# Designs tried in a protein design chat: VHH binders against Probable acid ceramidase (asah-2). Part 24

Target 1, 379 residues: Probable acid ceramidase (asah-2), of Caenorhabditis elegans (q09551)
Amino acid sequence: RKVDNPDFQPNCLVGGPDIYDPAQSEKVLWFDVNLDLPPRQRFQQIAKAYKKEIHAVFDVLNYFLTIIPGVNAWELIGNMTASALDKGMIMNPYRDEVLGIAEVLDVPLGNLVFLNLFYEMSRFCTSIVAQTEDNKDLYHARNLDFGQLFVWDIAAQSWGLTEALKKVSVNINFFKNGKLLFKGSTLAGHVGVLTAMKPHKFSLSMNAKVQPDIINVAKWYMGAYENTDLQFVMYFDRWLFENCDDFQCAREKIAGVKLLTGAYFILGGANPGEGSVLVRNTTSVQFERKLFDGANDWFLLQTNYDPDKDPLFIDNRRDPGNACMNKLTRANVGMKGIFTVLSSKPNLNKTTVHTVIMSVTKGYFETFIQKCPNPCWAF
Key: E = the ipSAE of ESMFold2; O = the ipSAE of OpenDDE; V2 = 0.75 times the mean of E and O plus 0.25 times the DockQ between their complexes.

## First folded at step 10 (VHH; framework vhh_ozoralizumab_d1)

Design b2 (from a1 with Y31E S53T; at its last look DockQ between E and O 0.06; V2 from the best seeds 0.00; counts 0 for: pae O 5.3 > 2, placed apart)
Fold by OpenDDE, look of step 10:
Structure b2 (fold): chain B 379 residues (1-379), chain A 126 residues (1-126)
Amino acid sequence: as target 1 above (379 residues)
Amino acid sequence: EVQLVESGGGLVQPGGSLRLSCAASGFTFSEYSMYWVRQAPGKGLEWVSEIDTEGSYTKYPDSVKGRFTISRDNAKNTLYLQMNSLRPEDTAVYYCARDHGEWLPFGSWTEYFQHRGQGTLVTVSS
């Protein structure tokens, strides 16, 4: 039985005032990462630029984790993570890339690695792939929702972590052999990518599952996956874009990769109909949703729940999102239209860090730092 | 009550082989990933092998990779460990273990594998 959140009503902004301003995307800076450089040097520029802001993220996490009396959880987590790193639980080049960042930030390595693994522990996102009416373009977009349960600021009516993460949102041009390889959005201090696009090739966003895959994370800390082929999703995303040049390749690799945690992979291609959501457990594809396949139509919207399962009543972003997309109609699929949908509540909520909108066919990649004015869903 | 009963241990010469079995009861066997763990004298519990619910994915540490093979028969509620090319350092009590079922961020293997059998002793000696 589907139950609506009694606290807030969905509010689709479609048909309202124009809220899309591409100039706002310029607030999120672009950095170049040269993949030909030694790994330790690749992300140091970004780390230097955002050193203060990254430390602010650490401060929020430290504050939250020190609430437990008698235990310095922040330090403990740092030590445990450092130990895991020493055991080779993070493969190169990512390990060395993180080490390079650590050198710049002057923070405990374990805590930095923990930060890099943070997305593995995240739970909430909205991703959309939608085909235009003329079948010439496909738009791929996502909201990154992160920060729930981390330091609610009563006065500001915001999550401390979410606000801190907004300040470290960055875009990256990844270069290899002197040429642009792909574009991505990530958080400064991270070496993986959250959302990425290879222009005229394919695009990807990944949503975490709401299911408690954190057990696997615990096992990781205990060394269960030492020298295994298990991948962290953010690192896998990078790998994918470094090793695939089209939708089919990406799909195949997503289908075959072994993951620490299950996830939803939202994949967009350059050709009509190339939009899919791959529902992954740790070992295989459980289900795949395709554009124009079966009951599916011109768009796919994926949050953090299996397609065949109802979302929690306190976290139903799926139904309102779908309704808002339907209100938009296929005719209005574009940067503006999709931005409007993802700016609508509850897809926009207090945990929304940013919105990314991509067009593989047009090579568009825009990131928007989000804000959810009151009244707004906490998550 | 979760019950795991290991068998198949014994004395074997270096380079030899053994096949361990574990009979599971008291829970839905097919719904859990299963593990083999071992404890050598004077050492802590060591993870040896993992298999998913369907037996489609297995994991091993480097210490036993290529030598040990974990498998399962869900119809028989039985877990297996084929051990080949045994070494003296493989000497240990081997336990069949099930996931604890909850997240333990600060736990140990011992804490994580609370559901394990009494173990079967494997001694590799010339």
Scores: ipSAE 0.025, ipTM 0.355, lowest interface PAE 5.3, mean pLDDT 89
Fold by ESMFold2, look of step 10:
Structure b2 (fold): chain B 379 residues (1-379), chain A 126 residues (1-126)
Amino acid sequence: as target 1 above (379 residues)
Amino acid sequence: EVQLVESGGGLVQPGGSLRLSCAASGFTFSEYSMYWVRQAPGKGLEWVSEIDTEGSYTKYPDSVKGRFTISRDNAKNTLYLQMNSLRPEDTAVYYCARDHGEWLPFGSWTEYFQHRGQGTLVTVSS
């Protein structure tokens, strides 16, 4: 049995007033990252530009993790992560890229590396891949929901972490050999990508599982995986865009990689019907859902729960999201339609940082900072 | 194109010391992390030490920590390994290796050391 959020009923905005207005969206800046530079230099301009805002994110995490009397968990985690780095638990080029950021920010290296790990492990999301009715285009979109259980501001009715993360949202053009290689969105201070697209080739978003592989994280901290190919999943995302030229290549590599923790990989391609959700544990594909596979049709929607499990009672974004996509219909798949679905509650909620909408076939990549007007779900 | 030439190996008594050198050419030395790896007779490659591009971050496995010290001189394009308190178990061919520069999620971990020199033999025996 499925259950709606108890205090706020779902609100699908499809069929109502047009809310899609890119001119009114808060601007997310684009930066160029040149992969031909030495790794330590690649992200320093972004880090310098967002130094104040990245420190604000650290302040929110420090406050939340220190509010337990007698325990300074933020300092402890930073020290533990710094010690783990002595064992080589981040492979190059990502380690040197993070070192370059640390040089600019004047922050403890262990806390910066932990922030990168935290972003990998804590993403609550709604991702959608949808095929247009004429088979000419495929849209890939996601809401990044981040900041639950961190510093609720009663007067503002918002999460402090979510509001801080909006201010570090950036878009990146990645260049190699003087040419645009791929586009992505990320959070300033992180060297992985949250949402990315190689124009005219493939697109990817990754959703975290609600239960991380705690045993593997502990082994990472203890150095049991020294010199291992286990890495943060989001660094594998970057590797895919550097090393694959199509949907099938990306799909095969996602299926075969060994990962620190499991995740949901939402993959879109340039050819009709190229849409998949790959549900990964650390060693293999648990489930794959594909466009037009008999069980699924013209769209796939993925939150943070395995396909065969019900969402938690208080976090059912799956059923309202699916219902709203069905109300949209295949004929109305496009920038406006997808934005409307992802701006519908509860897929839009107080933890929603931004919406990214991509079209692989057209090469479009747009990021929208989101606001959830009251009444709005806390998560 | 990448050339790495190790030197300074030899025969030493247990408890002794050696200093290895590695001359680098064919690439911009200051842009790469560097490694020492070793191969004992009949065994595979073993990581021994790493140093970042500026020499500010070094690391060692437990087997050599506190006994070996890696350093670099970017002006001379030279990597060093100071080995103290040598043990018979340290007997191996020692290689200077350049970091691969890219993550290889499907390759062997030893592939990260594919750019290495011919090695210098260190024998610890009495």
Scores: ipSAE 0.188, ipTM 0.622, lowest interface PAE 4.4, mean pLDDT 84
ESMFold2 (binder alone), look of step 10: mean pLDDT 79; pTM 0.801

Design b3 (from a1 with S56D; at its last look DockQ between E and O 0.01; V2 from the best seeds 0.00; counts 0 for: pae O 6.1 > 2, grease 26.4 > 24.2, placed apart)
Fold by OpenDDE, look of step 10:
Structure b3 (fold): chain B 379 residues (1-379), chain A 126 residues (1-126)
Amino acid sequence: as target 1 above (379 residues)
Amino acid sequence: EVQLVESGGGLVQPGGSLRLSCAASGFTFSYYSMYWVRQAPGKGLEWVSEIDSEGDYTKYPDSVKGRFTISRDNAKNTLYLQMNSLRPEDTAVYYCARDHGEWLPFGSWTEYFQHRGQGTLVTVSS
C-alpha cells in the first residue's frame, strides 16, 4: 500500500549543487563532560550555558500540555514523574546528574526528568550506515526528528518544539581518567546521548519504533520496574560507550539489555562490513540486518518501521531514502554524500532537528542544525 | 533603522590583544542577542561569539574559545569583544551583528547576520 503523498514529492538532492559546509557544524558547540566528577556536577556547565534555551523548551511543552481545559497536564506529568523518581525508577549516576541540572535550571525536577525520558516517546528518525567503495571506511549518520504535534506555527511553517530543540542541540566529549572516552550528540538538559561514537571503535544511533509501548511506560510510572535491570535507551546508549570498546561488545550488550520500549539500534564498527541494525523488542533481538548479508548491500537505512513491514503511507521516508542512497552510489559515500542524502526530502522534514554524520575510521563527528524549506513535509 | 558601528580594530602582533567595541542604535539593544562575526580575506563570514540579551550567557566556537570574550553594556548600548592571544588566522574584518532569530543550515552567514555594521579590520602579523 505505497501511497505517495499527493502534496509533496520526494526530492533527492544527489547530483545537485554542493550543500555540504563543514563550517556550519561549528554552530553546534562542543562541551566536555568529566565522568570523574561527582554526578551532580557533570552536566552543570551545559545547563548553565543553555539555561534560557532549555526553559524555552519547557515553555513550549507547557503551552501545548496546558491547552486542555481544566487539566494542567504539564504539572500532572511533572508530579507523576517526580513520584516515579522517588521510587528509584532512575538509577544512578543518571539520577544525580539530572539533579545537578535541576539545581542550575531551577525547574521542577519531575518535568526535567520527563524531558530526559521524552526521547523514549519520540518516533521519527533516519539512520544510515554505509561502507565506502574501497572498504576502508564506514560512515554512520542520522537525522533526529522531534516535535511533531507540538505547537505548529502557521506563520513560520514550523513546529515550535522542533525549533526549540534546535537551540539546545549540543555535542559532548566524554572524558574519563583525563582521556577522551567517546563523543556524542544530545540535547542540553539530557544526561543520555542520542548519537555517539568511540573513535576507531564503534558508533551508535537509536531509532524509536512507531508503535508506542504506552503500556510499558504506564507500568514504569506505576513502579512495576522498581529494582529491575530495565534501561532507558538514552541512558543505555551512554552506558554502552562507557563499557564497550568494540563493535562486537556493543552488539552483545544491545542484544541482551532489557528495555522499556523496543527500538532500532544502528551500529557501526571500525572494520569492513561492521554495520548492523538490530531490531529489538523489550527483551530480545527480533532480527538483525547486516551489511553485505543476504539482500543487504553496501548500506543500511533504518527509519522507524520494522524492515519487513511497510511504513505508514503518510510517513514513507524509507523508500525515498533508499532511492536517494542508490542514486548516490557507493563511490560517493562520504561526509558530503551522506549529508546530501539526509538533507533530501522527506528524510529532511519539518521535524528534523539536526543531522549527525560520523566516521569511526576517520574519527569524524559533525552535527548540523537543519531546516526544511518550503515546500516541505510536516513530518 | 538598525545601526551598528564597530571600532577598535588595528594591527597587532601574534600573541597580542585587542578590544573591539560596537555602538548600537535604531533598536532596543537590550531585547536582542548580539554577535561578533568575522570575514577573512577570501573566506566566508564566520560566527565568533554570541551573548544573550541580558548578558548572562555567552557562547563561542572552538576556534576562539578561551581567547575571546564577548560582553555588553545595555545602559550604553554597546557590545564588546576582548580578543587575547591573537593569531594570524584571526586576521579578518570583524562585524557586530544582531540576532536574526532563525537557523541557517543551507544559507550563508551573510544572510543570517543581515543586521551588521561596516566592520573593523583586525590584522595579526609579525
Scores: ipSAE 0.018, ipTM 0.447, lowest interface PAE 6.1, mean pLDDT 89
Fold by ESMFold2, look of step 10:
Structure b3 (fold): chain B 379 residues (1-379), chain A 126 residues (1-126)
Amino acid sequence: as target 1 above (379 residues)
Amino acid sequence: EVQLVESGGGLVQPGGSLRLSCAASGFTFSYYSMYWVRQAPGKGLEWVSEIDSEGDYTKYPDSVKGRFTISRDNAKNTLYLQMNSLRPEDTAVYYCARDHGEWLPFGSWTEYFQHRGQGTLVTVSS
């Protein structure tokens, strides 16, 4: 059943005071990652800079798992992940990149690989691509909602994991052959990207499905992948930016890759109308939603549910988000308008870590650490 | 140009040992993970061992684990494979290979191991 929660009504901020103020945003640092370095060295500067903050994320995860009596679960999951990694044939360059981080942090490799997989599997989001009225720009934006159900801090009225993740939010300029290759937003300790853009070429965000493909995850942990062409989704996003130079290339590769888990790929390009949501199962495209196609017009909004399925009523970010985008109108698509929509509840909620807003055509990429003022949805 | 030269192969009886070497040049050896792969008669390439760029992490399939030991000397640009308790099923041409440097989600294994030497033959027979 669909029911409204009378205490937590959607609140679209469009039409109210201008809340867009980049000068007031908490700074998210930029780091350069040189892909010409040995993989083991590429992320060590970030790991050193965020060592304390990454350990704080580990502490939150360890605390949650430790409350399960009779199980040393942090050690167990680390050992299971290490065993699964040992059964894989080739995980490079990503295995060596993670190994370099683990060395700096002085943690077992398996626990750090688990964190990288955890980031991929728990990526809850609102992603938007929207075409400006003059057809000159596409805006691509996303809220990263992360930290559900792990540690609630009663005094702060916030998720402990979400607050810890805000402190590890980083922006990266990836360089190859001495030149900027692409820009991304990620969490320190992760070697992929969560939201990324190759300036003047294409942009991508990826949303997790609420129902993961647990059979394929189990196959990976048991070493059965040798009889499948399964690809780790956590690596594929970054691979796209290293190996594609336009929207069409990215779209074709997303359509053709075999994945460990299904996902929603939100793709924006440099040319008018280049906006798509590709809904993937593990082997194929289930459905593609495109700008200006059928029921779709000047914007696409994707959360974590297949377009033909209703979201759960306690997690309906789709309908309020769509309503707020329609209230904005196409004429007001831009940095301020999109920020206002993504700062509207419940798309802004207590699990929201940050908002990223991009324009491929302008090369614009900005990350905003979000805070959801009370009263605010827990998720 | 990447150059890899394997040596140390030969004929050995079951239960015996061999030590393979691989001399590397034309690239910065200490930047790359290295592999041993083998090709038995009538079979495709089989991964045998892996070592990371600093020698801290090694990996083996179950078929050779406990019998084979990979090592490297970055000062000499040399990769080694110590093979003990050899079995007739270990008979193959052994290649050392440099990590491709890129993940190949659409590629084949032959493309991934394109940077390999000419191989050294190991024959295990009574």
Scores: ipSAE 0.283, ipTM 0.682, lowest interface PAE 4.2, mean pLDDT 84
ESMFold2 (binder alone), look of step 10: mean pLDDT 79; pTM 0.805

Design b4 (from a1 with Y31D F113Y; at its last look DockQ between E and O 0.02; V2 from the best seeds 0.00; counts 0 for: pae O 14.0 > 2, placed apart)
Fold by ESMFold2, look of step 10:
Structure b4 (fold): chain B 379 residues (1-379), chain A 126 residues (1-126)
Amino acid sequence: as target 1 above (379 residues)
Amino acid sequence: EVQLVESGGGLVQPGGSLRLSCAASGFTFSDYSMYWVRQAPGKGLEWVSEIDSEGSYTKYPDSVKGRFTISRDNAKNTLYLQMNSLRPEDTAVYYCARDHGEWLPFGSWTEYYQHRGQGTLVTVSS
């Protein structure tokens, strides 16, 4: 029987019906994480609350990675990661934070650590930083696209991993010395942050490169970086919010950190014009795109490709996203406008878990669980 | 005030064994990962062993793996290092150290281990 397989065209929803209604959004819960607690205890409340949902993510990954007869790749990956842990490759406090989660979940530690790393390396995203016309506000938003081609559910026409990840989406208030330090969005079981904001100071989202440095990751598994400060980005993001209090501090630290693999850092601040995309390789800033820098104006949009490279033909979220932002115009930058752009196809697609929209200047932070109605891009 | 007091060092012949102890006070010992580090004369600090807060996860560099065993007794606030098959290159001042509590991407290894005792000397020589 012939199936519906049309060429899915971009569909910018700007100018159409108002779809922005936070009161109707599926609720993403807030949890407090107290950084004054010993690391082992910090994430156990979240792990208890989402134990079943985290196990469902494990089940999806295990199912996919055992499809090949005679190979239990999920167990193999877990054993490889456990061996890396035995070589001292995960630094505290993050090691003890993950150990605390493992205690509650009753799962192999190696698989839990791998899942934490997997969340970082699979952040395929659209991130936007945009300045309002009156220069009073800066908005920072992102779609988290996750769950690529692991398990397609024919009946639901969706990715099983993506659907499982929606159910572990959580918001965290991080406290230190009895005070709110920063806010983040993450997936339950993960000790990093995927999208974060220090209210009235700065905001960050990180997009993975489509071509990660696999050789460095392999070397990491073999213990090559035991005595160095060369680390996965997930540790640096947390450190950044714990140790910087403004856009300039964050920008300087992002420029100077040594990384295991490259990434795009989308950084927003509290003052007019404080918006940057820093493109990092492992050692340096390859280049920086800034608001109002002659080549860019009132918004920056970043997917997973260097600005001077064409996206893959099956994954062009850049050009439709830019076109939809231009249709929105600067005058309509705000929660509603940005949500509409990020709900437009193909920036909204079947791998999209959620949209986070932040205003650093107002201290607003909201996570929206996304759904992509058919016809919709698989990714 | 964090206090760490190492003991049990001394002179031992190659192939011998020694057990180091570290008495901890001034903090909740059971909340922290603990380390043994060593410093040979005129050299920098070298990481020797790590144990998590509950004693369920231990790590060693290849230079001591299979010869050294870290352990802890949280009821007595005491950290231990059992050193077997000692070699002349194990000669150093041995320190116990508390986890810094923060990841230090721009810090030095010396800063990472700043919460350490005064050390106990181990000399491996005939």
Scores: ipSAE 0.014, ipTM 0.506, lowest interface PAE 6.9, mean pLDDT 84
Fold by OpenDDE, look of step 10:
Structure b4 (fold): chain B 379 residues (1-379), chain A 126 residues (1-126)
Amino acid sequence: as target 1 above (379 residues)
Amino acid sequence: EVQLVESGGGLVQPGGSLRLSCAASGFTFSDYSMYWVRQAPGKGLEWVSEIDSEGSYTKYPDSVKGRFTISRDNAKNTLYLQMNSLRPEDTAVYYCARDHGEWLPFGSWTEYYQHRGQGTLVTVSS
């Protein structure tokens, strides 16, 4: 059942004024992570640089979780997560990397680990892969939507968590053996990556499924996955780029990995037509969408719903997004065009932290902190 | 209507074994992950085991890991739980449960396992 939001109408900005400013991407800083360093040291520089801002994220979460009288949920979650960590529920090197961050931040380890797991519980994103008209380039972009239901600021008309996360958005150059291995976008305090690209090789973004996997998370806390090959998606994303050098490799690994939560893996390659969405449950690929395959055309847009299912009536970003892409047309695929689409409502909404636009073929990687001016969708 | 019918429960001594079965109907069994959950007297539902739709991946909590084995026969629409080395603390009503498969923004543990049978009682006592 498709039901339009009576309160808000989609607004595609295609055909309007130019809103793309690459200089704005410079606001998101780049850091180097040397993978040859001991794990505890790898992310400490970032943690130091964003110590205050990361604490602000914790403050928002703490505030939200203390709303329940008589229960210090923040502390409880921290303790439970710490316990899970002690049970080896997070594998190395990620465990030690998080420990290193914790040392810098002077925060409870459990809370930091919880923060690292937070993305597993996120549910809203828009990813796009699109082939240029001349088939020479492929652009891969995503909006990170996060912060819904976490401290709505009535005065600011914003989500407290979303705003806090904007301030900790960072880009990372990952180095190994003194050479750039791949680029990624993440949140300071996290050791995984949300969006990443190996120049001239492949790119990846991951969207969470709308279905809550709280049960799986609970099972994780209970130690159900101890000594298993189960992966957190953000950690897997990083692993993928450390271990794959092309689209096909990435695709195969995505297909085989065991996950805590199902997800949509949006994959871009260096060759024409190498754009795919892999729909994953926790154990296997349920479905794969490919560029120029079947009913698919020059682009794929993926939000947080299975392709064969309608989005929730209150969260239809898919149809407007598709419509906006169609309005853009294949001829206008590029950094500017894709940015415009992802800046259009409701794909741009109050939960949108940032937009990342990548070109594997060109080696472009730009992150934009987003702002959705009123009137804007809350979700 | 989703139907799950558990069987195989009974009284067993500590260290003993039981094999539970669950007959599924009313849905495409092979499309869903399946679960065993249990509820001991005075306690809430506890997850006991999980198996994916294809039977290729299984999960257990530490409480039963190494002792219990979940399996399925999709051709027979049947879920199994082999329980070995049973302990008094394993005493509970055991339920076969289907993956909810629906979006529950505010769902609870109990709601997740809403598709479960009437259960079969397992009593471990000397």
Scores: ipSAE 0.000, ipTM 0.247, lowest interface PAE 14.0, mean pLDDT 88
ESMFold2 (binder alone), look of step 10: mean pLDDT 80; pTM 0.809

